VHH binders against o75319. Designs and how they scored, part 39

Target 1, 181 residues: o75319
Amino acid sequence: GNHIPERWKDYLPVGQRMPGTRFIAFKVPLQKSFEKKLAPEECFSPLDLFNKIREQNEELGLIIDLTYTQRYYKPEDLPETVPYLKIFTVGHQVPDDETIFKFKHAVNGFLKENKDNDKLIGVHCTHGLNRTGYLICRYLIDVEGVRPDDAIELFNRCRGHCLERQNYIEDLQNGPIRKNW
Below, E stands for the ipSAE of ESMFold2; O stands for the ipSAE of OpenDDE; V2 stands for 0.75 times the mean of E and O plus 0.25 times the DockQ between their complexes.

## First folded at step 3 (VHH)

Design p26 (framework vhh_h_nbbcii10_fgla)
Fold by ESMFold2-Fast, scan of step 3:
Structure p26 (fold): chain B 181 residues (1-181), chain A 126 residues (1-126)
Amino acid sequence: as target 1 above (181 residues)
Amino acid sequence: QVQLVESGGGLVQPGGSLRLSCAASGFTFSDYDSYALGWFRQAPGQGLEAVAAISGSGDYTYYADSVKGRFTISRDNSKNTLYLQMNSLRAEDTAVYYCAAYPDEDSLYSGGYDYWGQGTLVTVSS
């Protein structure tokens, strides 16, 4: 379908790079067919995403798409130079350990292969907030040893919006660290 | 009124099979391939657990580790129905099963599009 996701317009398109990391979060880009339902200033296509990243003097090296749909844009809408990884992540529920492991593995692999550059890992779900923020914060807590409250604050500040889902926040603050599988 | 109605629950012996159905009304699955559809369950005295989910295209599925290889989720957009085929049932599968539809949005304030059924009881016992 071609309807705009609820509240998608309420969120900033792209956050800032999270200092000390390679992460940048954004809301889902919408392909050209959605533009007839958007004012010019509301448009956020895959092309617009790359333009906004460039405006921040940053460069994407990987996109991780956490949406549970294929309707918003096609991987073919992205530059061929930027790898695209789909991790189907069900909304509203805390991601399961398999999903968390896939995310961690993808991030670790990217960092190892990109140690000689400063390219970013772009992460998005529909709003670039709850699933996105959870997995980024989970990585920082479990792999990098960041305190949960510090990870959440860093994400909130850089995304420009606070994590909204209490079950996600609760799991980050008080849930188990997923170090072994 | 938008609603989901589960059916197919009941009593079954360990090792048996059940097929759950979830009929949607007030909206059409094929109109919005952005709707993720899933099954959740709540066992006596336990919290809500995600069981399975299926993407709008039907090509991508999620299963909880506890049910992988035993349960199959499917959707029929022409019949506006979601299914859960449950094989090799165990006592631990005893729960109320809920179907859910959500438009692949994770905003706290999208609640009007978070559709939940009333649930259907599945009891696995000898």
Scores: ipSAE 0.018, ipTM 0.421, lowest interface PAE 5.9, mean pLDDT 85

Design p27 (framework vhh_h_nbbcii10_fgla; at its last look DockQ between E and O 0.44; V2 from the best seeds 0.00; counts 0 for: pae E 6.1 > 2, unsure alone 59.0 < 65)
Fold by ESMFold2-Fast, scan of step 3:
Structure p27 (fold): chain B 181 residues (1-181), chain A 126 residues (1-126)
Amino acid sequence: as target 1 above (181 residues)
Amino acid sequence: QVQLVESGGGLVQPGGSLRLSCAASGFTFSEYDTYALGWFRQAPGQGLEAVAAISGSGDYTWYADSVKGRFTISRDNSKNTLYLQMNSLRAEDTAVYYCAAYPDEDSLYSGGYDYWGQGTLVTVSS
């Protein structure tokens, strides 16, 4: 099945780089088989993703895919020069500690290996908003010491859409700092 | 018409086991690979709780902390059926259990959990 995810068309394809960080968020790219269901201006393939990031004078060094499916695009649809990491994350639930740990480990590893360049970590779920925003903000709060409201505001502004799920927002604002291991 | 039919519920003693099934009709799991499939439950007087999820391939599973190590989710794509093996049952597991497509989108205005079944009652008591 090649069904377009609900409300996928309602979100901007790619946000802006989050200033002071290496993060950029976007909605899931859709492989060629989805294009029959989209107008030309609605298409957002893996190729379109890289073109839009290049248009911002940025370069991807890592993609972290947070979706719980593999149907939207294949890693083979991406340039071989860009590492791809899949972290299966269920929707609607605040990510568990294991998922948060995996995300933090991947980000820290990328930053350690990319000290001499300015390449970005691209993060997406289906809409590039709730799971994506949660994990990026959780990283900024727990690892970088950013105030929760500042992290959320920065993400919302740069993504061009506000985090929508109250349970995610509540956990970021008032939840415990997760153990880094 | 698209349907999900849960079965396998019943009365069991604490420490017992049950295997729940969710049979899909009117579609195939591969066609609805947009979402993970999962089990949800609602205990008397409580809200809905997500229990477990499984990816389309069956290779990746998620469990709520309350059931981790006791419950196992699995799927048989050839039979278009989702399963939940429940071991070491506790009184707190008493609930109506539902199967549904686990949403792969977190948008506030999305439909939430798609293709809810009618539920199957599990009662854990002596």
Scores: ipSAE 0.391, ipTM 0.678, lowest interface PAE 3.0, mean pLDDT 86
Fold by OpenDDE, look of step 5:
Structure p27 (fold): chain B 181 residues (1-181), chain A 126 residues (1-126)
Amino acid sequence: as target 1 above (181 residues)
Amino acid sequence: QVQLVESGGGLVQPGGSLRLSCAASGFTFSEYDTYALGWFRQAPGQGLEAVAAISGSGDYTWYADSVKGRFTISRDNSKNTLYLQMNSLRAEDTAVYYCAAYPDEDSLYSGGYDYWGQGTLVTVSS
């Protein structure tokens, strides 16, 4: 169905680019069929996503969708010029090694292929917070060598919301480094 | 009144196999294709751990690293039953296994489950 995800309205649609990175996090955009259940000011469609990104003087070069469903929007709702990658990621639990690897691989591939531009990697789950934040922070920690607390603080600040899941935070702060290949 | 009833637990030796079942009543899998289903387990003295999950459509599955390659989650819409095939069982798999239903595929992420079963005990011991 087209029910609005729980607490979806409580989160900012789009965060800010994370300084020093190519990452930007946002909540899941909802296709047109959801609009009838939203006030006009609550609407956040794929089109709205791109408009908001543009307002920040940024450009998306890749969208990584971490949601565990396909009901929110279709890849066809996105511009053809922006690659779309689906990484089905279950939440609540720390992402498994395969998921982490897939995410890292995707990010590294993008960075390799996009050295000549400054396009962003847009990452989202349902709320664009916990799963999104974990994987972004995991990347920064494991690949970029960023201190865990710094990564978390940076993400929280840029997303405009703080990571909520204690198990994610704990894993980021005290968990083992995951292999990069 | 939605009910989930787990069965199939028991005592098994290491390396053995078990198949857990979760019979759902009060809703049908085919009509509620947005409901995600999952298996969780709780070992003695430990917290609840997600084991496997399957999307409402049945198209997507997830497994914890600890069970990947050994466990298989599946569903039979005709029987309105969720399954967990557990192979190559280990002592660390000993736990009470719970079936959970989520009103949305993404509800797995928030822990917003609607229904849990009573659990079924799996003991792996020589």
Scores: ipSAE 0.182, ipTM 0.614, lowest interface PAE 3.3, mean pLDDT 90
Fold by ESMFold2, look of step 5:
Structure p27 (fold): chain B 181 residues (1-181), chain A 126 residues (1-126)
Amino acid sequence: as target 1 above (181 residues)
Amino acid sequence: QVQLVESGGGLVQPGGSLRLSCAASGFTFSEYDTYALGWFRQAPGQGLEAVAAISGSGDYTWYADSVKGRFTISRDNSKNTLYLQMNSLRAEDTAVYYCAAYPDEDSLYSGGYDYWGQGTLVTVSS
């Protein structure tokens, strides 16, 4: 079954590039099989994602998929020139240190390999909000030294929706500083 | 009405094994393919810890580092039952274990769509 994720329709498909970073956040694109359950204006496919990024005069250089499933789209639905990385995250808890490390390592590797271009790291979970916002903010705080409230405000503004999970917000604001690799 | 009922807890010595079961009613696992299924535990005075999860599609499993290599999550759709095989048990595995069905998407609203069992106590001691 290709059930549309709860409240997925309520979120803007793609945010804006976060100034001073290489990040852009979006909700999960849905492959064509989901479109029977969507009005045409509600559709947001992998192709639509790339078209919307191009409309912003941007280009994706990496997609980090945080969802705990592969049913929404196949990596084959992406252009072959865009690296795809899945970092499985589970709901209901702040990501563990191993997950945070994998995210930081992927971002740092991308920045090293892409220092001579302006390509973006696209990050999504299901809604492109809570898990996505947490890991982006965790990176900005731990690696770039951004203050927690500033990271959260930047993410919220550029995503177009505010972080919702209080345990994530609390951990970003008051949790331990995590090690950098 | 959705119900989840755990069983299989008890007293076991260190190094022993237990198999937890979670029988589901009021939904079928295949009809709820947007829901992950998972096991959580809570030791006295501690917060809730996710132990293992299986995606709604069944494609992916996840395990906490503390249980990797010792615990195995599985499900049987024909019996509508989720399992946790726990091997090489340690004293720190002592907790009340809960099964849960929860949305496989990151959502602020979790209470009304999160379904939890009553818990089953696992005690690991000599």
Scores: ipSAE 0.068, ipTM 0.475, lowest interface PAE 6.1, mean pLDDT 85
OpenDDE, second read of step 4: ipSAE 0.016; ipTM 0.433
ESMFold2 (binder alone), look of step 5: mean pLDDT 77; pTM 0.785

Design p28 (framework vhh_h_nbbcii10_fgla)
Fold by ESMFold2-Fast, scan of step 3:
Structure p28 (fold): chain B 181 residues (1-181), chain A 126 residues (1-126)
Amino acid sequence: as target 1 above (181 residues)
Amino acid sequence: QVQLVESGGGLVQPGGSLRLSCAASGFTFSEYDTYALGWFRQAPGQGLEAVAAISGSGDYTFYADSVKGRFTISRDNSKNTLYLQMNSLRAEDTAVYYCAAYPDEDSLYSGGYDYWGQGTLVTVSS
């Protein structure tokens, strides 16, 4: 449909690069058809996303879309020079091990192929918060050995919003490391 | 006006099967439909739990660990209907089952959307 997602306006469009990593998180961009229901200052299209990344003196090398819908924008709305990866994740529940492994594989592959540049991995769900924050933090904990509380704090600070879902926070703090899926 | 109407619930014994249907009006299912569709459930005293979802293309499906291997989600675009085939039912599957056109994080607790159906009760007991 043509309605904007609930609470989408409550979140900053794009966070800052997470220092020491290649991650940047943002809320879902909305294609032109949604602009009829938005004030000019509320618009956040795929074009707006790339403009805001450039304003931070950063460059995207990969977008990972974690939403379970295709209604918000089409991959064709993105520059052809930036790879797009869809990983379907249902909200409200902790992503399963298969999803976590797909995310880790994509990140590791990007980093291997982009050793000679400083391009970012952009990650988003609908709000760029719970599924996005979970998978980024899970990567930092499981692959980079970051303490759970430190990963969560880093994400919260750089995103500009705190992870909201208790089940996600609980899994990050106390759940098992997913090393061999 | 988007409406979803669930049907097919009822009383069934443990180990039994039920097939739930969700008839949509106000939008159409098509092979180019970008709407994801899914089933959620709510047991008494519990929050909403995502059960299964299917992408617009049908190429991607999701199942909660609790139902994986027992439930199958499918869609019939010609009938504008979503299905959930439930096999090997357990007492723990007792819940009101809801159909949603956007089984995304933001839609689960959105009281402003009318794409959630009224629900259909499934009771698994002897």
Scores: ipSAE 0.021, ipTM 0.414, lowest interface PAE 5.9, mean pLDDT 84

Design p29 (framework vhh_h_nbbcii10_fgla)
Fold by ESMFold2-Fast, scan of step 3:
Structure p29 (fold): chain B 181 residues (1-181), chain A 126 residues (1-126)
Amino acid sequence: as target 1 above (181 residues)
Amino acid sequence: QVQLVESGGGLVQPGGSLRLSCAASGFTFSEYDTYALGWFRQAPGQGLEAVAYISGSGDYTYYADSVKGRFTISRDNSKNTLYLQMNSLRAEDTAVYYCAAYPDEDSLYSGGYDYWGQGTLVTVSS
């Protein structure tokens, strides 16, 4: 189905690179079949994503897709030079420890293999906000030692929208650090 | 308009099996043009709980610990139908079972879903 995700139009397509990190967050790109339901200014295809990243003088080296669906775009719609990783996450609930570790492992692996370049890790869920913001902030807090409020503020500023899910915010601020085991 | 209709519930004895179906209308099932789908249940006096999820392609599934190894979720995209095969049923599985589509994953638990089914009752009793 070509159903536009609820509230998808309410969010900026792509945030800014988070300074001091390799992260950039965006909302889910929608394949060409969705364009008949969108004004030209509302379109945000996989091609549009890469154009907007280039407009910021940035380059993607990895896309991490946190959606639980495959209906929005096909991995084959992405350039062959950009790895695609799917981590299935259900919205609303704080991601479980297995999901958090998969995310951390993927990020650490990318950074290790990309020490000689400045390519970005693009992260998205449906809106590029709650699951995306949670996992990026969780990484910054647990791995990089960033203060929770600073991680959240950095994400909110760079995404252009504030994390909305109170349970995610509460877990980031007051929850336990998930250590590298 | 998207509509989901559950069927296949009924009375079954402990240890028995049932297959639930969820027929979808208003959207088509295809690998890259489908919603992720799930089964939820609400037991008497309990809140809503997730039972199983399946990706659009059918390649990725999730099961709650309480049903893992006993229930199997599957989908037939050509028939726009979601299934839940329930084996080794227990009294604790007694609940109204709902299917749901994930049009926006964040809205699935917010209490205002357009893509929920009406439910089908499963009673496990001697």
Scores: ipSAE 0.016, ipTM 0.365, lowest interface PAE 6.5, mean pLDDT 84

Design p3 (framework vhh_h_nbbcii10_fgla)
Fold by ESMFold2-Fast, scan of step 3:
Structure p3 (fold): chain B 181 residues (1-181), chain A 126 residues (1-126)
Amino acid sequence: as target 1 above (181 residues)
Amino acid sequence: QVQLVESGGGLVQPGGSLRLSCAASGFTFSEYDTYALGWFRQAPGQGLEAVAAISGSGDYTYYADSVKGRFTISRDNSKNTLYLQMNSLRAEDTAVYYCAAYGDEDSLYSGGYDYWGQGTLVTVSS
């Protein structure tokens, strides 16, 4: 099925780059087959994603897809020059340690290999909010030593929407730091 | 209309094994099937617990800490069937087991995109 995800239209397509980081968050792009159910101004295809990033004078160097489905778009819908990484992350529950470590490894690898440029790591789940915000904030807290409240506030401002899941917020504020790799 | 039907539940002794099946109709587990599939359970008087999930490709799996190393999720696209192999069963595994199809992982919506089976009872007792 080509059914539009619940509440997908309620969220801004793309946030702003998070200052001091290489992260940018967005909601899931929807391939051409979804356009029948969308007004022209509601469309947000993979091509639209790259156009909006360019409008901000930014460039994507990696996309990390946190959805637990492949129904929204295919990696082949993306430019061949931009790496795509799928990390299947179950919604509603706090991501497990394996998922967190996989995300951290991908980010660290990208940063090491892209030291000579300013390309961004694009991260999305379905809405680009809860799983996306959790993993970005978890990285900032655990790896970069950012205070939890500061990480959450930075994400919320740059995404244009606040993290909604209380269990995610609680884990970021009071949960253990995941140090093992 | 999408339908999921569980089977394979029953009474088993502690330390035993059981294999659950979930037959899907109304959609196909094909190369282009993007549905993630999972197993949930509910013990009497308790809420739903996620047990295991498998991606559309079958390459990625999730397991709850309570079942890691004991349960194995798999799918057979040719038979349109999801499986849960349960080994080293314990009394605390006693629950009604439900299979679910995730068309939208962030959705709480039922009646179109998220589908659930009727459940199958697993009782682990001597």
Scores: ipSAE 0.017, ipTM 0.304, lowest interface PAE 6.3, mean pLDDT 84

Design p30 (framework vhh_h_nbbcii10_fgla)
Fold by OpenDDE, second read of step 4:
Structure p30 (fold): chain B 181 residues (1-181), chain A 126 residues (1-126)
Amino acid sequence: as target 1 above (181 residues)
Amino acid sequence: QVQLVESGGGLVQPGGSLRLSCAASGFTFSEYDTYALGWFRQAPGQGLEAVAAISGYGDYTYYADSVKGRFTISRDNSKNTLYLQMNSLRAEDTAVYYCAAYPDEDSLYSGGYDYWGQGTLVTVSS
């Protein structure tokens, strides 16, 4: 169905590039079929995503989709020039080691292949906040050695919304480092 | 008109196995192939717990840590039926097991399921 995700309208469509990183977070874009249930100013399609990224003078090089469902948009709705990666991630729970590893592997692979450009890794879940924020911060902490509080603050500031889930925050601040390979 | 009907529950000894089924009517898995399907359970005095879930296209499965390696979720679109194979059952697996269909992951924890069954009781006891 074309049910609009709960609270989806409450979040900014696209955040800002995280300084010092290649990450940008956004909420899930919705395919055209959802527009019937939205005011024009509320619409946020895959096309709108790319337009907003361009307005920031940035370019997406990869999209990592963390949503659990596949009903929001199709990979075919994206430009062929931008790879799409699906990592099914259950909401509200701290991602398991396998999910974390998949995310890290994808990011590392992208960085290895894109050393000659400044294209961004776009990451989103439903709201582009909790799951998205956790995995981005987890990467910064585990791989880049960033202090947990610094990573969280950076993400929150750039996304324009703060991580909401205490279990995510707690795991980032006090949880164990996850393996990188 | 939409109904989810769980079956297969019963009494089993620790270490035993059960296979739960969830037959859906008025809701076609193939027509709503973006909907996730899941098993939930509620033990006496406990809250609702997500046990296992399978994505709409069946290409992803989720398991609670407590059941990983022991439970297997599967779906048969031709039969419009969801299954939960439960092996190596433990006393702590005792609960009413529910089947649900939901459009997104938010439903897993909000209790706002589009479709919800009446449940089937699983009792693990020696």
Scores: ipSAE 0.165, ipTM 0.601, lowest interface PAE 2.6, mean pLDDT 91
Fold by ESMFold2-Fast, scan of step 3:
Structure p30 (fold): chain B 181 residues (1-181), chain A 126 residues (1-126)
Amino acid sequence: as target 1 above (181 residues)
Amino acid sequence: QVQLVESGGGLVQPGGSLRLSCAASGFTFSEYDTYALGWFRQAPGQGLEAVAAISGYGDYTYYADSVKGRFTISRDNSKNTLYLQMNSLRAEDTAVYYCAAYPDEDSLYSGGYDYWGQGTLVTVSS
């Protein structure tokens, strides 16, 4: 079964670019097979994602998929011109150091290869909120030196939804800086 | 009726090994081969802790830091069975162990896992 993820309809499809960064967060796109369970205005396919990014006058240069499943859409559903990176991240648990390192490495590599353009790094989990917000904020705190509360506020404002999981928020505010960038 | 049935729990001495099994009934893993499955535990006086998870195709596994190198999760979709091989057991591994189909969502509610089993008690003691 192609059941719609719990609470997926409750979230905005795509946030706004986070000013001063290359990040944009969104909820998981759902391939065409899910559309029979959705009203037309609820649909958010990979094609819809790229249309919404374009409507903001932005362009994706990388998608980082943090979901622990491959059932929502296939990399083949994305334009061949946009690199796709899968980082399997379990929900509910603060991502481990290896996962944090993989994310930082991918972001740093993208930024080095894209100095001459303004393309965005699109990051999503299922809701585009908890795992997504944690890893983006962790990058801003550990690599860019942003204060934790400022990183969280920036993400919440641009995503249009606040980070929900207290263990994630607690780790960002009071946890150790990971020196693995 | 969808059900997950855990088995294999019991009393074991520190340093010992135990293998937990989780058998699905009312559905098959071939219908859910894209869904992750996991093991969770609740120690006396503690909250629920994720122990291990395995992706639908078995290509990726997750382990909590407390069990890395000691526990191995595996699945056999043809037998509709999930396993947890527990080696080098410690007193702190004492808990009720639950298996669940892992929904891929970061719900505020920890109870977002589908098809919770009844649990199986593992006691590590001399």
Scores: ipSAE 0.150, ipTM 0.522, lowest interface PAE 4.2, mean pLDDT 85

Design p31 (framework vhh_h_nbbcii10_fgla)
Fold by ESMFold2-Fast, scan of step 3:
Structure p31 (fold): chain B 181 residues (1-181), chain A 126 residues (1-126)
Amino acid sequence: as target 1 above (181 residues)
Amino acid sequence: QVQLVESGGGLVQPGGSLRLSCAASGFTFSEYDTYALGWFRQAPGQGLEAVAAITWSGDYTYYADSVKGRFTISRDNSKNTLYLQMNSLRAEDTAVYYCAAYPDEDSLYSGGYDYWGQGTLVTVSS
């Protein structure tokens, strides 16, 4: 369906690179079939995503799509040079250990294979906020040893919007570290 | 303890009608607990199929192509109950019907996520 996600227009399309990391967060791009329901200035297609990243003098090396649907855009809508990874992640619930492991594995693999460049890992869910912010912060806390409050503040500042889900925030601040092999 | 309990199934002849109900306990139909509620079905020897869904606000409804124009989903938030009015029933509608919660908007379009009921059997035969 071509239904625009609720509150999608309320969010900045693309955040800024999180300093000291390879992460950049954004809201879901919407393929051309959605554009008849949007004003020209509201459009944010896959092409628009890459234009906005380039405007920041950044380059994407991987897109991780956390949405629990494939209706918003197709991998074929992305440049052939950028790998695409789908991790089906349900909203509202704190992501389970398997989802956290898949995310960490993908990030670690990217970093290992991209030591000689400065390409970014682009992460999005529908709004590029709750699932996206949780998994990025969880990675920074569990793998990089960042303090939870510092990880959350960094994400909020760079995304331009604050994490909204209280259960996600509580898990990041007080939940156990997830160790994966 | 969150629970969804389906009722209203039974044996009907082709062309007949049934109204299914799903009573929710342990949570309320609100933007804080779940994005949408819907119906799934599983026919004998087949996989699970999404049938219909309605958002907590009632502003959006989804219907599978196989049931459009015949089935109507509705809710009564004051009774914490979801309904499926099934008209012009066909043999192909024979299935166990489950109500489900969609925790976010994405899951509504991907065929659902949470199943909490035991289901209610609908048999359409002559």
Scores: ipSAE 0.040, ipTM 0.397, lowest interface PAE 4.5, mean pLDDT 87

